# Designs tried in a protein design chat: VHH binders against Bifunctional adenosine 5'-phosphosulfate phosphorylase/adenylylsulfatase HINT4 (HINT4). Part 6

Target 1, 146 residues: Bifunctional adenosine 5'-phosphosulfate phosphorylase/adenylylsulfatase HINT4 (HINT4), of Arabidopsis thaliana (Mouse-ear cress) (q84vv6)
Amino acid sequence: MAGVNQACIFCEIVRNPTTTRLLHTDEKVIAFQDIKPAAQRHYLVIPKEHIPTVNDLQRRDEDYSLVRHMLSVGQQLLQKDAPQSIHRFGFHQPPFNSVDHLHLHCFALPYVPRWKAIKYKSLGPLGGFIEAETLLEKIRPLLSKV

## First folded at step 1 (VHH)

Design X03 (framework vhh_7xy4_2)
Fold by ESMFold2-Fast, scan of step 1:
Formats: sequence, C-alpha cells, structure tokens
Structure X03 (fold): chain B 146 residues (1-146), chain A 124 residues (1-124)
Amino acid sequence: as target 1 above (146 residues)
Amino acid sequence: QLQLVESGGGLVQPGGSLRLSCAASGFTFSSYWMAWVRQPHGKGLEYIATISTGGGSTYYSDSVKGRFTISRDNAKNTLYLQMNSLKPEDTAMYYCAKEGDYDFWSGYSHFDYKGQGTQVTVSS
C-alpha cells in the first residue's frame, strides 16, 4: 500500500483536477502547463490511464490511438496559443524520465534559456528525447495477415 | 520541519498594488526553485511565476506578465511577489510553492509543500 507522499503525482492530478489548472480535459487525457517551462510555451499532455513510460506502449490500436490523440491535443493547444512559433513534441525515454507516468512535452520554441535545448536532445542508441512522430512510427500496429 | 508562510494579501481596488511575502524554513532555501501559484474560488491552481535558485531566471504566465515581479532574498529565506495594475481576475488565494527535486533530464517540476496561502481580493 503506498503512502500519500509516494503517490504518482500525475495520477493525483487526474484524480483531483482542481489542484491544477487544466488547459484541456477529455475522456482519455488532460493537459496542463509545466511549472518550470523550458520554452516560450511548455505544456504536458498525459493520459488518465497510468502508463509508466514509452517502453510500456505496444504495437496495438489502443496505444497508437492514445499517442496520436495526445499529439493532436498538444498541436491544437499550441496552434491556438502560439501560432507563429515553431512547435516541438516528444517524450523522455527511460531512464531519463523523472515521472513514471507517460507525458508528452509540447514546446513553442525557442527554448528559454537557450541552453535547455541540450536536455531535449536524442542520445542515439542510449535513448534520450524521442519525437512524438518517431514514437508513432515505432508503435504503429501490425496488420493481421490474411 | 518544512514551513512556508505567506503574507501580504488583502482587499485592493482595480489598478492597485500589493506585495506578497513567503517566509521559508526547514530546508536549504537557496537550493530550490520557488514559485507563486494561485487558486480562484472554485477553480484550479494556476502557476503565475517561478524563479531560479539565484534569481537569475524568472518565468511568468501570460495573464500576469508585465504586471507582476517575482524576486527572492536567499539571505532572509524569503520569496516575494510584487503585484501591480491588479485586476478583478487576479482575485484568488495565493500560495508559495517549493518545487520538488529538479531533474535535468525530465524538465518537469511540481509544487511541493505549499503553505496555507494569503487571500487577494480585487474589487471595485
């Protein structure tokens, strides 16, 4: 049994949304602003279902549709709030994620301060940051053989 | 024991000014980013300002940018929010927040150990 101070912080926001100003909510996801923004705009989109990391996603319709929906929400929010900015969307891959609840980073660039760009860089074979479109390609469902 | 004690709220007319203070104790204040967050009655929390450990970096929500100034005095373990050109929409309970441990790679921080708050009411 977990104690109150060991709860997943994002699951807590989902259970009690009044503790956080939501930019978006629907049946599957919520979105809110990162409290230490790394860019002109920095939003997080998270699923209501607890999924710890990108490594917990499978090549199946449910997971693909969820990530696509998360990306769509992030894109719509940034198009509304920062239409003139360059937008970037992605995830930190384990072990570099600090919160074990899947969360999409949505940036309206530039990074602020500019050196923060380094922490959202891909680390090649070691992982690091993965673009949302790249993740969608990796989890694209396999078609059933006829 | 970690403590955050907010003060300086009150009733003010539109266009007025207030200065909020947060007295911090029980942790190494100079080692943590600090934030001001607010909650209007019956609504969710909104992060309005954050400040880096040394005060060299500050961030504001669009709703307060140009009107509010966050600052800190590490020698006094005190966080401040200077609020100018107050609007009725600024009416809320204001909380001092210590951000959780910063992870360079995640980029995410949440508020941790917010205090009891100080009420700001802007009415004509």
Scores: ipSAE 0.000, ipTM 0.208, lowest interface PAE 14.5, mean pLDDT 78

Design X04 (framework vhh_7xy4_2)
Fold by ESMFold2-Fast, scan of step 1:
Structure X04 (fold): chain B 146 residues (1-146), chain A 124 residues (1-124)
Amino acid sequence: as target 1 above (146 residues)
Amino acid sequence: QLQLVESGGGLVQPGGSLRLSCAASGFTFRDYAMAWVRQPHGKGLEYIATISGSGGETYYSDSVKGRFTISRDNAKNTLYLQMNSLKPEDTAMYYCARDLGYSYGSEPYYFDYKGQGTQVTVSS
């Protein structure tokens, strides 16, 4: 078979949050703990709207504001739960994302066990993991010249 | 052809036990992490557990920790779920799947070739 059967469980969590304990919920996003934590704290922040990947984001105020808000939520949660740890925030770029629903990984380092760090490496021209601040720079809206 | 066939479901009383099996064929079973997921009638899909290809790592949802045990027999290409202390809330169609998310991150669901499922009903 050429295709992959992907269940959008993140859309199901948005519709039926009883399947997952939420760390945060608001009008645009929810946050919860990754089921296979790769660090002392490993949180996911997802939009309620189904956006498949970082490649579906454009240089527009709506998309920029959404990613900035996702990062803000992740930063607030880790500052509350792990204020003394080094924090890292980012996204897997296709084909390395496993769920086709945009999700920000929020880590309180170190990775546990240490070898899980390889899953979250940037691969340069091949893509891989992209830091949230780097993504924000890439989707920064163009200013209109008035 | 890639196939997953679940079995072992049935009607059981609260507090009872069931053992689910998933027979895999058409791929190199030992090379893939495997998962159990469930769907109660009229509700969304819920993740239950994952086991690594070697069987050395297991992960469970909080709703089943301490009650369910995932295991595998790579020589027989078979995945198992031992379910103890069953509750009415465990009533669902249970599916096995290859957990492709295990290879690229810690996401709960990125799977292919899930089977047709086996029904578990917990009722007095």
Scores: ipSAE 0.000, ipTM 0.154, lowest interface PAE 13.4, mean pLDDT 78

Design X05 (framework vhh_7xy4_2)
Fold by ESMFold2-Fast, scan of step 1:
Structure X05 (fold): chain B 146 residues (1-146), chain A 124 residues (1-124)
Amino acid sequence: as target 1 above (146 residues)
Amino acid sequence: QLQLVESGGGLVQPGGSLRLSCAASGFTFSTYGMAWVRQPHGKGLEYIATISYSGGSTYYSDSVKGRFTISRDNAKNTLYLQMNSLKPEDTAMYYCAKGTPIVGATRWDAFDIKGQGTQVTVSS
């Protein structure tokens, strides 16, 4: 009962996608608009599987393929909806994420209002926002040949 | 400004049926998912059923699956719960709840309750 008010919010969207209009759905991910857009276009791509943060991803084929697929979905949506804008894709690293369900931010720049750019700055080794391509390099599986 | 007004509850015998209604106003009803939740006397809230903004998808708790049907009429801004094969365990105050779009950076609960509820009592 308490779960109605306490559960992971993005897991609830996955189980009940009808609280939110979906821009994309497939067997692994869904995509939708951020309710408080920080840019001309601000989309979120989330896995249907509950993965709390980028720190829960490892150098394995499943994790790499999932993030690559999330990025591909975000890129396709922004290429369709904002082809002339500069696009930016990334994740908030803990503790800077606001929801403990992995979600890719997809922006068609500029940020609106402009000061929101601060929320999506990388802090280097200290964390903050991580670009999707940077995360993919970090979790890339090591190739081993027999 | 947001209002949800539940109705249709009452006293019914085990095995009976009731149809609950929720009249919504103060927001664009057709763009939100909706839910029915209940609270038995002296207990916490229990999720019952959820319906998509378009009515194309529905979800039910295991305790009511096969007995209850959630539906909506977007033209009339009204949510319904058809309750069949009622059991004493279904006795509770029933509330309708508006889904919260929490697709952004801010964390919200999935549903808000904004009504006085309607009492359902299943007794012989």
Scores: ipSAE 0.000, ipTM 0.120, lowest interface PAE 14.1, mean pLDDT 77

Design X06 (framework vhh_7xy4_2)
Fold by ESMFold2-Fast, scan of step 1:
Structure X06 (fold): chain B 146 residues (1-146), chain A 124 residues (1-124)
Amino acid sequence: as target 1 above (146 residues)
Amino acid sequence: QLQLVESGGGLVQPGGSLRLSCAASGFTFDNYAMAWVRQPHGKGLEYIATISDSGGSTYYSDSVKGRFTISRDNAKNTLYLQMNSLKPEDTAMYYCATVPYGSGSYYEDYFDYKGQGTQVTVSS
């Protein structure tokens, strides 16, 4: 009967986007601007389903299709809003993500200020930021031929 | 109305241990990633550790990795920092801070708020 608040901030935005302007919404994902943009355009694309991190994704069609769809949404938004800019898409790998709800960062470069590029750098063996295309290769279904 | 109240600091000898607490109120604590940062006298803020909103992910600065452990109790709206093998260089004012939602990163320049602090002094 008595309960503690179990809200995930991104799950709460999915349920009640009261003060968050959505750039995109569909059956699977929503997209919105990061509250402290690190680039001229900085969008987040998140699944409506609660998936904590990239480590929770498996080599299966459902997970692969979800990440592909997230990337497609991010690409379409940046092509519309900043077609002249170089675009970058990726995820922070644990423990570098600040929110345990899967979210794709979509940047229209350059980073602002420029030194924020360090924040989104790959850390090699420790992980850090992973490009969306690299993640898709990592979770590509092994026996799928499509 | 967001408040963060740090406690647990004090004077300790090198090699000693302290556990810091941060009591959060006025916001939905489990919606925020949290951080510990410190400021030595006359110097800038130094990032120490972060923990995700659920507590499932943690990150530490190289200066404290293996010695400090960050944790949280979302039912109690409390953040902790267990500090072991303390060194004189750990002497600083310690602050807890919220990390903004949607940031996707654990860097010290990306905080929504920090508390009043608790002083840690490591000396003989």
Scores: ipSAE 0.000, ipTM 0.186, lowest interface PAE 11.3, mean pLDDT 78

Design X07 (framework vhh_7xy4_2)
Fold by ESMFold2-Fast, scan of step 1:
Structure X07 (fold): chain B 146 residues (1-146), chain A 127 residues (1-127)
Amino acid sequence: as target 1 above (146 residues)
Amino acid sequence: QLQLVESGGGLVQPGGSLRLSCAASGFTFSSYSMAWVRQPHGKGLEYIATISSSGSYTYYSDSVKGRFTISRDNAKNTLYLQMNSLKPEDTAMYYCAREGIYDILTGYYDEGYFDYKGQGTQVTVSS
């Protein structure tokens, strides 16, 4: 379990944003550059609320809207900073994530160095990296029965 | 040269416990986040747990939360994994791994990236 002084690293960035150069901040999310960029541009978009992993998301309006907003922020940043590049957005599914705080990877391709593409490969039903649009379909809210 | 030496594996019955150790040498242990990863026979590597360079922050995969505890002793250059309530599914070769350099200013690191891992210690959970 968590230790007595344990804290989420990304939650600390949310609480103390002056320690990190933010590319975006609003009421729900912040965005910043990955410490070891895997592409010409490699941004992370994280919710201010602590949500550990994609497995903690449910088919409900709140979760769907949050992920959609995260994707929108990432798309806007890359359109501004790398409009001529191909963009890719996704999440590492457990156990492939190192930090238990939901975060969207936003890439302006190509990967640099090229071998880093392996880290962000989808393994289909076995897991690995999941594209943001694929996750949105999985958590799309279902209409309630009358 | 950089070296990570795992020990403490063995054969245990379901519900049992084991404590793994990893002795690190050839680098400044206290400057790096460390991880435990495992590989079941014929399968890929699975992340288990990570601990920050100071020991103040720990992270676990969902499969082991509440059962495993990662810890470190920077004075002894040793990483530990306490494994409780072991299941047959925990059977794997367990590796100690060094993550990329922890950036104190930003408080984060590149996910799933390991600069090095040791030779491993086998854990078998069977009746």
Scores: ipSAE 0.000, ipTM 0.114, lowest interface PAE 15.3, mean pLDDT 76

Design X08 (framework vhh_7xy4_2)
Fold by ESMFold2-Fast, scan of step 1:
Structure X08 (fold): chain B 146 residues (1-146), chain A 124 residues (1-124)
Amino acid sequence: as target 1 above (146 residues)
Amino acid sequence: QLQLVESGGGLVQPGGSLRLSCAASGFTFSHYAMAWVRQPHGKGLEYIATISGEGGSTYYSDSVKGRFTISRDNAKNTLYLQMNSLKPEDTAMYYCARDQSSGWYEPTEYFQHKGQGTQVTVSS
């Protein structure tokens, strides 16, 4: 079920990482620049494992740790490349995600051109863009008393 | 091995419409994002539109938004570009291109597999 999808465009990058300049690679994730940047810096962090959307994440340590790690990688890259910019991190929620492979958008603001901000707007009850910290709160595992 | 054959170009008057087709062979069509790019005479390549392998995601250059529609029929291994409200500045050789992996990669690096093209001329 959680295998590599053949029609997934990001699974192709995982298979052929040498064809895309990677900003980061480790056992779990890779990071690269969006080819259609919407800000001065626009990076994507994706898991090597095919996870279609944020709705496929559960309140479990594995999922929480993965999303935290993705955020950490994005924060580190933007701190290195754009330390004086305001940074924004988040995910498109279905049906508004463009690719069915989990990917964190990492922005060094401002958006370029500035009207592209509309594409990454939260739509309230309809979903839209969800901030990474908000997603982490939603999937945080519950502590048990020993 | 890989082959892309464009068709549907021609001479049309301003305000007119054309539908371009691209017949793809030699690869699993549904696994690749596809694009339309154009080259006006004596100028560089200009990106027009991209569609994901499954057809669920599209992107357009600002110069064609609202006028052009990219689509695909994976059962027929065919890519389409519906062009409406054509302008003289749309005059160019039009190429379909296979993205090396996806439309999220650097476009100029990955639009290397293109066909012979089809000429679109918009003139009164």
Scores: ipSAE 0.000, ipTM 0.123, lowest interface PAE 14.9, mean pLDDT 77

Design X09 (framework vhh_7xy4_2)
Fold by ESMFold2-Fast, scan of step 1:
Structure X09 (fold): chain B 146 residues (1-146), chain A 125 residues (1-125)
Amino acid sequence: as target 1 above (146 residues)
Amino acid sequence: QLQLVESGGGLVQPGGSLRLSCAASGFAFSSYDMAWVRQPHGKGLEYIATISSGGDYTYYSDSVKGRFTISRDNAKNTLYLQMNSLKPEDTAMYYCAKGPDYVWGSYEYTDFDYKGQGTQVTVSS
């Protein structure tokens, strides 16, 4: 059975949160500041469960609810810390994700320095950055609860 | 100094098979996620397959799932794509792509250089 041969840095943060100052923690997710912020505020929201990438998400209530919850946490943090800024939320799609552990980027714009904007641009068919709302539409369950 | 050299393309009939290779040099191959991307003539790039640095995770576009297999040999600094059940729609220039650089102590990538010269795959009756 294939496993993860390379250690997951975000799984390590989940196990040892004292190595990273947490902005949020609950039963399902944690949030913390990116080590090298690309904007006025740059937060990451990750699930405690190891989900490698957006491609591992399915059209089912559990996955949809998880991503919606991640977005809600990011929105609450930026509304508190940078209410005057324009906010942007999204994921890097493979192979452009830095870590094979699902993580939502939460930005209070502008990007700093400005040229970092290209790093978070959607790359069309190649993938690149996907907005959180766009991902939610893609994984929306075929049958909603109500 | 970073170089990616693709090979193994050619002309095949629908239903045929090809194995592509990518010889990597000038970087620590075993430390980077790798991908195969393709570009049909006059169209944009399309992601087809990705493999993690250690080879433990693979991801495929829906257009190639079940037909293509991505693999790597870190001892030889070589990336492979086994293509089975080829279709005319698979006709494209195929490129080896290096994932973004992970900077130690950072959760964000630094640099990216994703294309070699490519290798042409033509699927025709």
Scores: ipSAE 0.000, ipTM 0.125, lowest interface PAE 15.1, mean pLDDT 78

Design X10 (framework vhh_7xy4_2)
Fold by ESMFold2-Fast, scan of step 1:
Structure X10 (fold): chain B 146 residues (1-146), chain A 124 residues (1-124)
Amino acid sequence: as target 1 above (146 residues)
Amino acid sequence: QLQLVESGGGLVQPGGSLRLSCAASGFTFSEYGMAWVRQPHGKGLEYIATINTGGGSTYYSDSVKGRFTISRDNAKNTLYLQMNSLKPEDTAMYYCARVSEYGDYVLPNWFDPKGQGTQVTVSS
């Protein structure tokens, strides 16, 4: 009703931010720690707007700017909290996503436990995990003016 | 019908230990990941630990890592939290919660039904 899905776990966090410790909040996104961290640091950056998956993003300025902003927030948080670690940023592509609300995974590597690495592998043409920078290339606006 | 009933809390001195239990009923316990969350009086909910369906994978908040151990007994539909080296900062109402197999996150508001919890007070 308020531009968020009522049955979505992440939309509920957006509606009731005090129920979850937020690492970042602004007009477009919030960030918080994954409840099942897969690495020494595992943060999620989500839009306040309900966008179900990466497949719902189009080659338009609004979508491109949103994903770029999500990546920027994730990069800033990990640079602050884990500056010496290797950082990785990406999304699960359907059907491999667990929650139908767009969320950027932000990792300070290595994965813990080690077998978690398999969950975040790219499956090439079959999808799987997509790096944030690769997604930005895919949704780059074709008609953007310099 | 679906219930989560927490027990095992109490008053302990700093450095003490407690073991919490959560008796689950009304759903197929072995098909769900489980979590412990806590709420200090007048504060928000804080995630403590999660455990997968089979009990082989566990994850902890930084505040309790090395001190608390989450475990489960699927034959008894029971979740446990072993708490060692308790600190005054651990004083809170403790709740157990379900985790979806298709979700990597459980908002505390989505562990329905929410049990009455079990109070842990760490004080001299």
Scores: ipSAE 0.006, ipTM 0.160, lowest interface PAE 10.3, mean pLDDT 78

Design X11 (framework vhh_7xy4_2)
Fold by ESMFold2-Fast, scan of step 1:
Structure X11 (fold): chain B 146 residues (1-146), chain A 126 residues (1-126)
Amino acid sequence: as target 1 above (146 residues)
Amino acid sequence: QLQLVESGGGLVQPGGSLRLSCAASGFTFSNYEMAWVRQPHGKGLEYIATISSTGGSTYYSDSVKGRFTISRDNAKNTLYLQMNSLKPEDTAMYYCAKDHYGSEFLTGPYDSMDVKGQGTQVTVSS
């Protein structure tokens, strides 16, 4: 709750990049390997700004562009590191997210061990894991800015 | 309370071996998948190996596959890592970590932060 940005482990990685081996960094996001990979490759892409969950995203250009950029970074990394694998990208919806800092899971399948697939299963209206493309449709701006 | 205590690290020459132990308390050890992770000085955390709750399944990072073996003794609430053919790149603080699996969705990659112990230092140097 109070001082979440100071207590947030991902905000700490953003403030002190040397504590984590970064796979990518730019003005908006950083990417790194999950501490306990659930697949042959398991990367996380996070925004530098603190956004707690997918529920904090709205149908506006800046939120849509951010998620699009996160997905693009994840896709580029997995295409480079595991081009032969099937890739999957998504987010845990509350209360299933373990860290209250928006983070895109980027998987090069298969899941390792295979039962980890249960952890990343969509529960439909009940929540669970949401595919990145599904989230993008959900937050797509209702009206064009142009 | 939840506690993990790592031991068994030390100084070893390239090509040598070490066996690490992790003593767990404050939770039902046999119900949880366990992992070993490491952190070189001034660097981020890196996954090493995972073992299922029963010990029936194990998985390794590509960097240690064929050299390291993870195992557990549920009667003793202890996790082990046998490290062979050690390389300078293996120099790091080693930590054990608890994970949730199955129907539990409330933990993620960094949940283990609060339950990992002091670690045990492994230095591989000629």
Scores: ipSAE 0.000, ipTM 0.212, lowest interface PAE 12.1, mean pLDDT 77

Design X12 (framework vhh_7xy4_2)
Fold by ESMFold2-Fast, scan of step 1:
Structure X12 (fold): chain B 146 residues (1-146), chain A 126 residues (1-126)
Amino acid sequence: as target 1 above (146 residues)
Amino acid sequence: QLQLVESGGGLVQPGGSLRLSCAASGLTFSSYAMAWVRQPHGKGLEYIATISWGGGSTYYSDSVKGRFTISRDNAKNTLYLQMNSLKPEDTAMYYCARTEDYSNYGPEFVSYFDYKGQGTQVTVSS
């Protein structure tokens, strides 16, 4: 059973989306526009369950499935709203995340203004922004001993 | 070397059922997500369904959701597609695939799938 943190702004949006226009909602996730868009299109996809960061994800079917579903939702929204643009998807790794509720950034490039590209740069082994595809590889479920 | 061998296709009447099988070899089967895609005669590839490494998560195209069920048996290195309530528009060559894509949804991603078998033909007609 997943709890909801009362101090979390994204948990509040899940509970009471009256001030936030939802671009997508289903049983597991919601999607909406970032309040301070960093690109021509900047959407966030978040789980309804409170998961603080990418570090809280494990190599489990349920965690992998959730991230894949989040990515699929983001891809479908950007394909609908900005099919001609280059798309980028990823997460801020702690301590660089601004909200301790797992959220996938979905960009239709270019970044606006252009210098915001620095905010979403990967720092390699030092962390920073992690591409969604790279995260999925890291949390890929391990081989069953069946 | 990846080998995928599809079977179980055939001729059925509308409303009928078929179960497709895919025997996989040349990979650690339980380490890969698997998919079914189809190609109607003279048309492009269409995504049908994907299943996670352990079978705990599945995704379906809207055209088959509620009618088709994807499943796997990792001990036998076999992927299945149970097809119920078949329609004439389900007529196609069906291929199983190993997914290279982190997103297992939509026809736009079928080009990332490894499918190299001959497929199995499903024909739905009266």
Scores: ipSAE 0.000, ipTM 0.107, lowest interface PAE 18.3, mean pLDDT 77

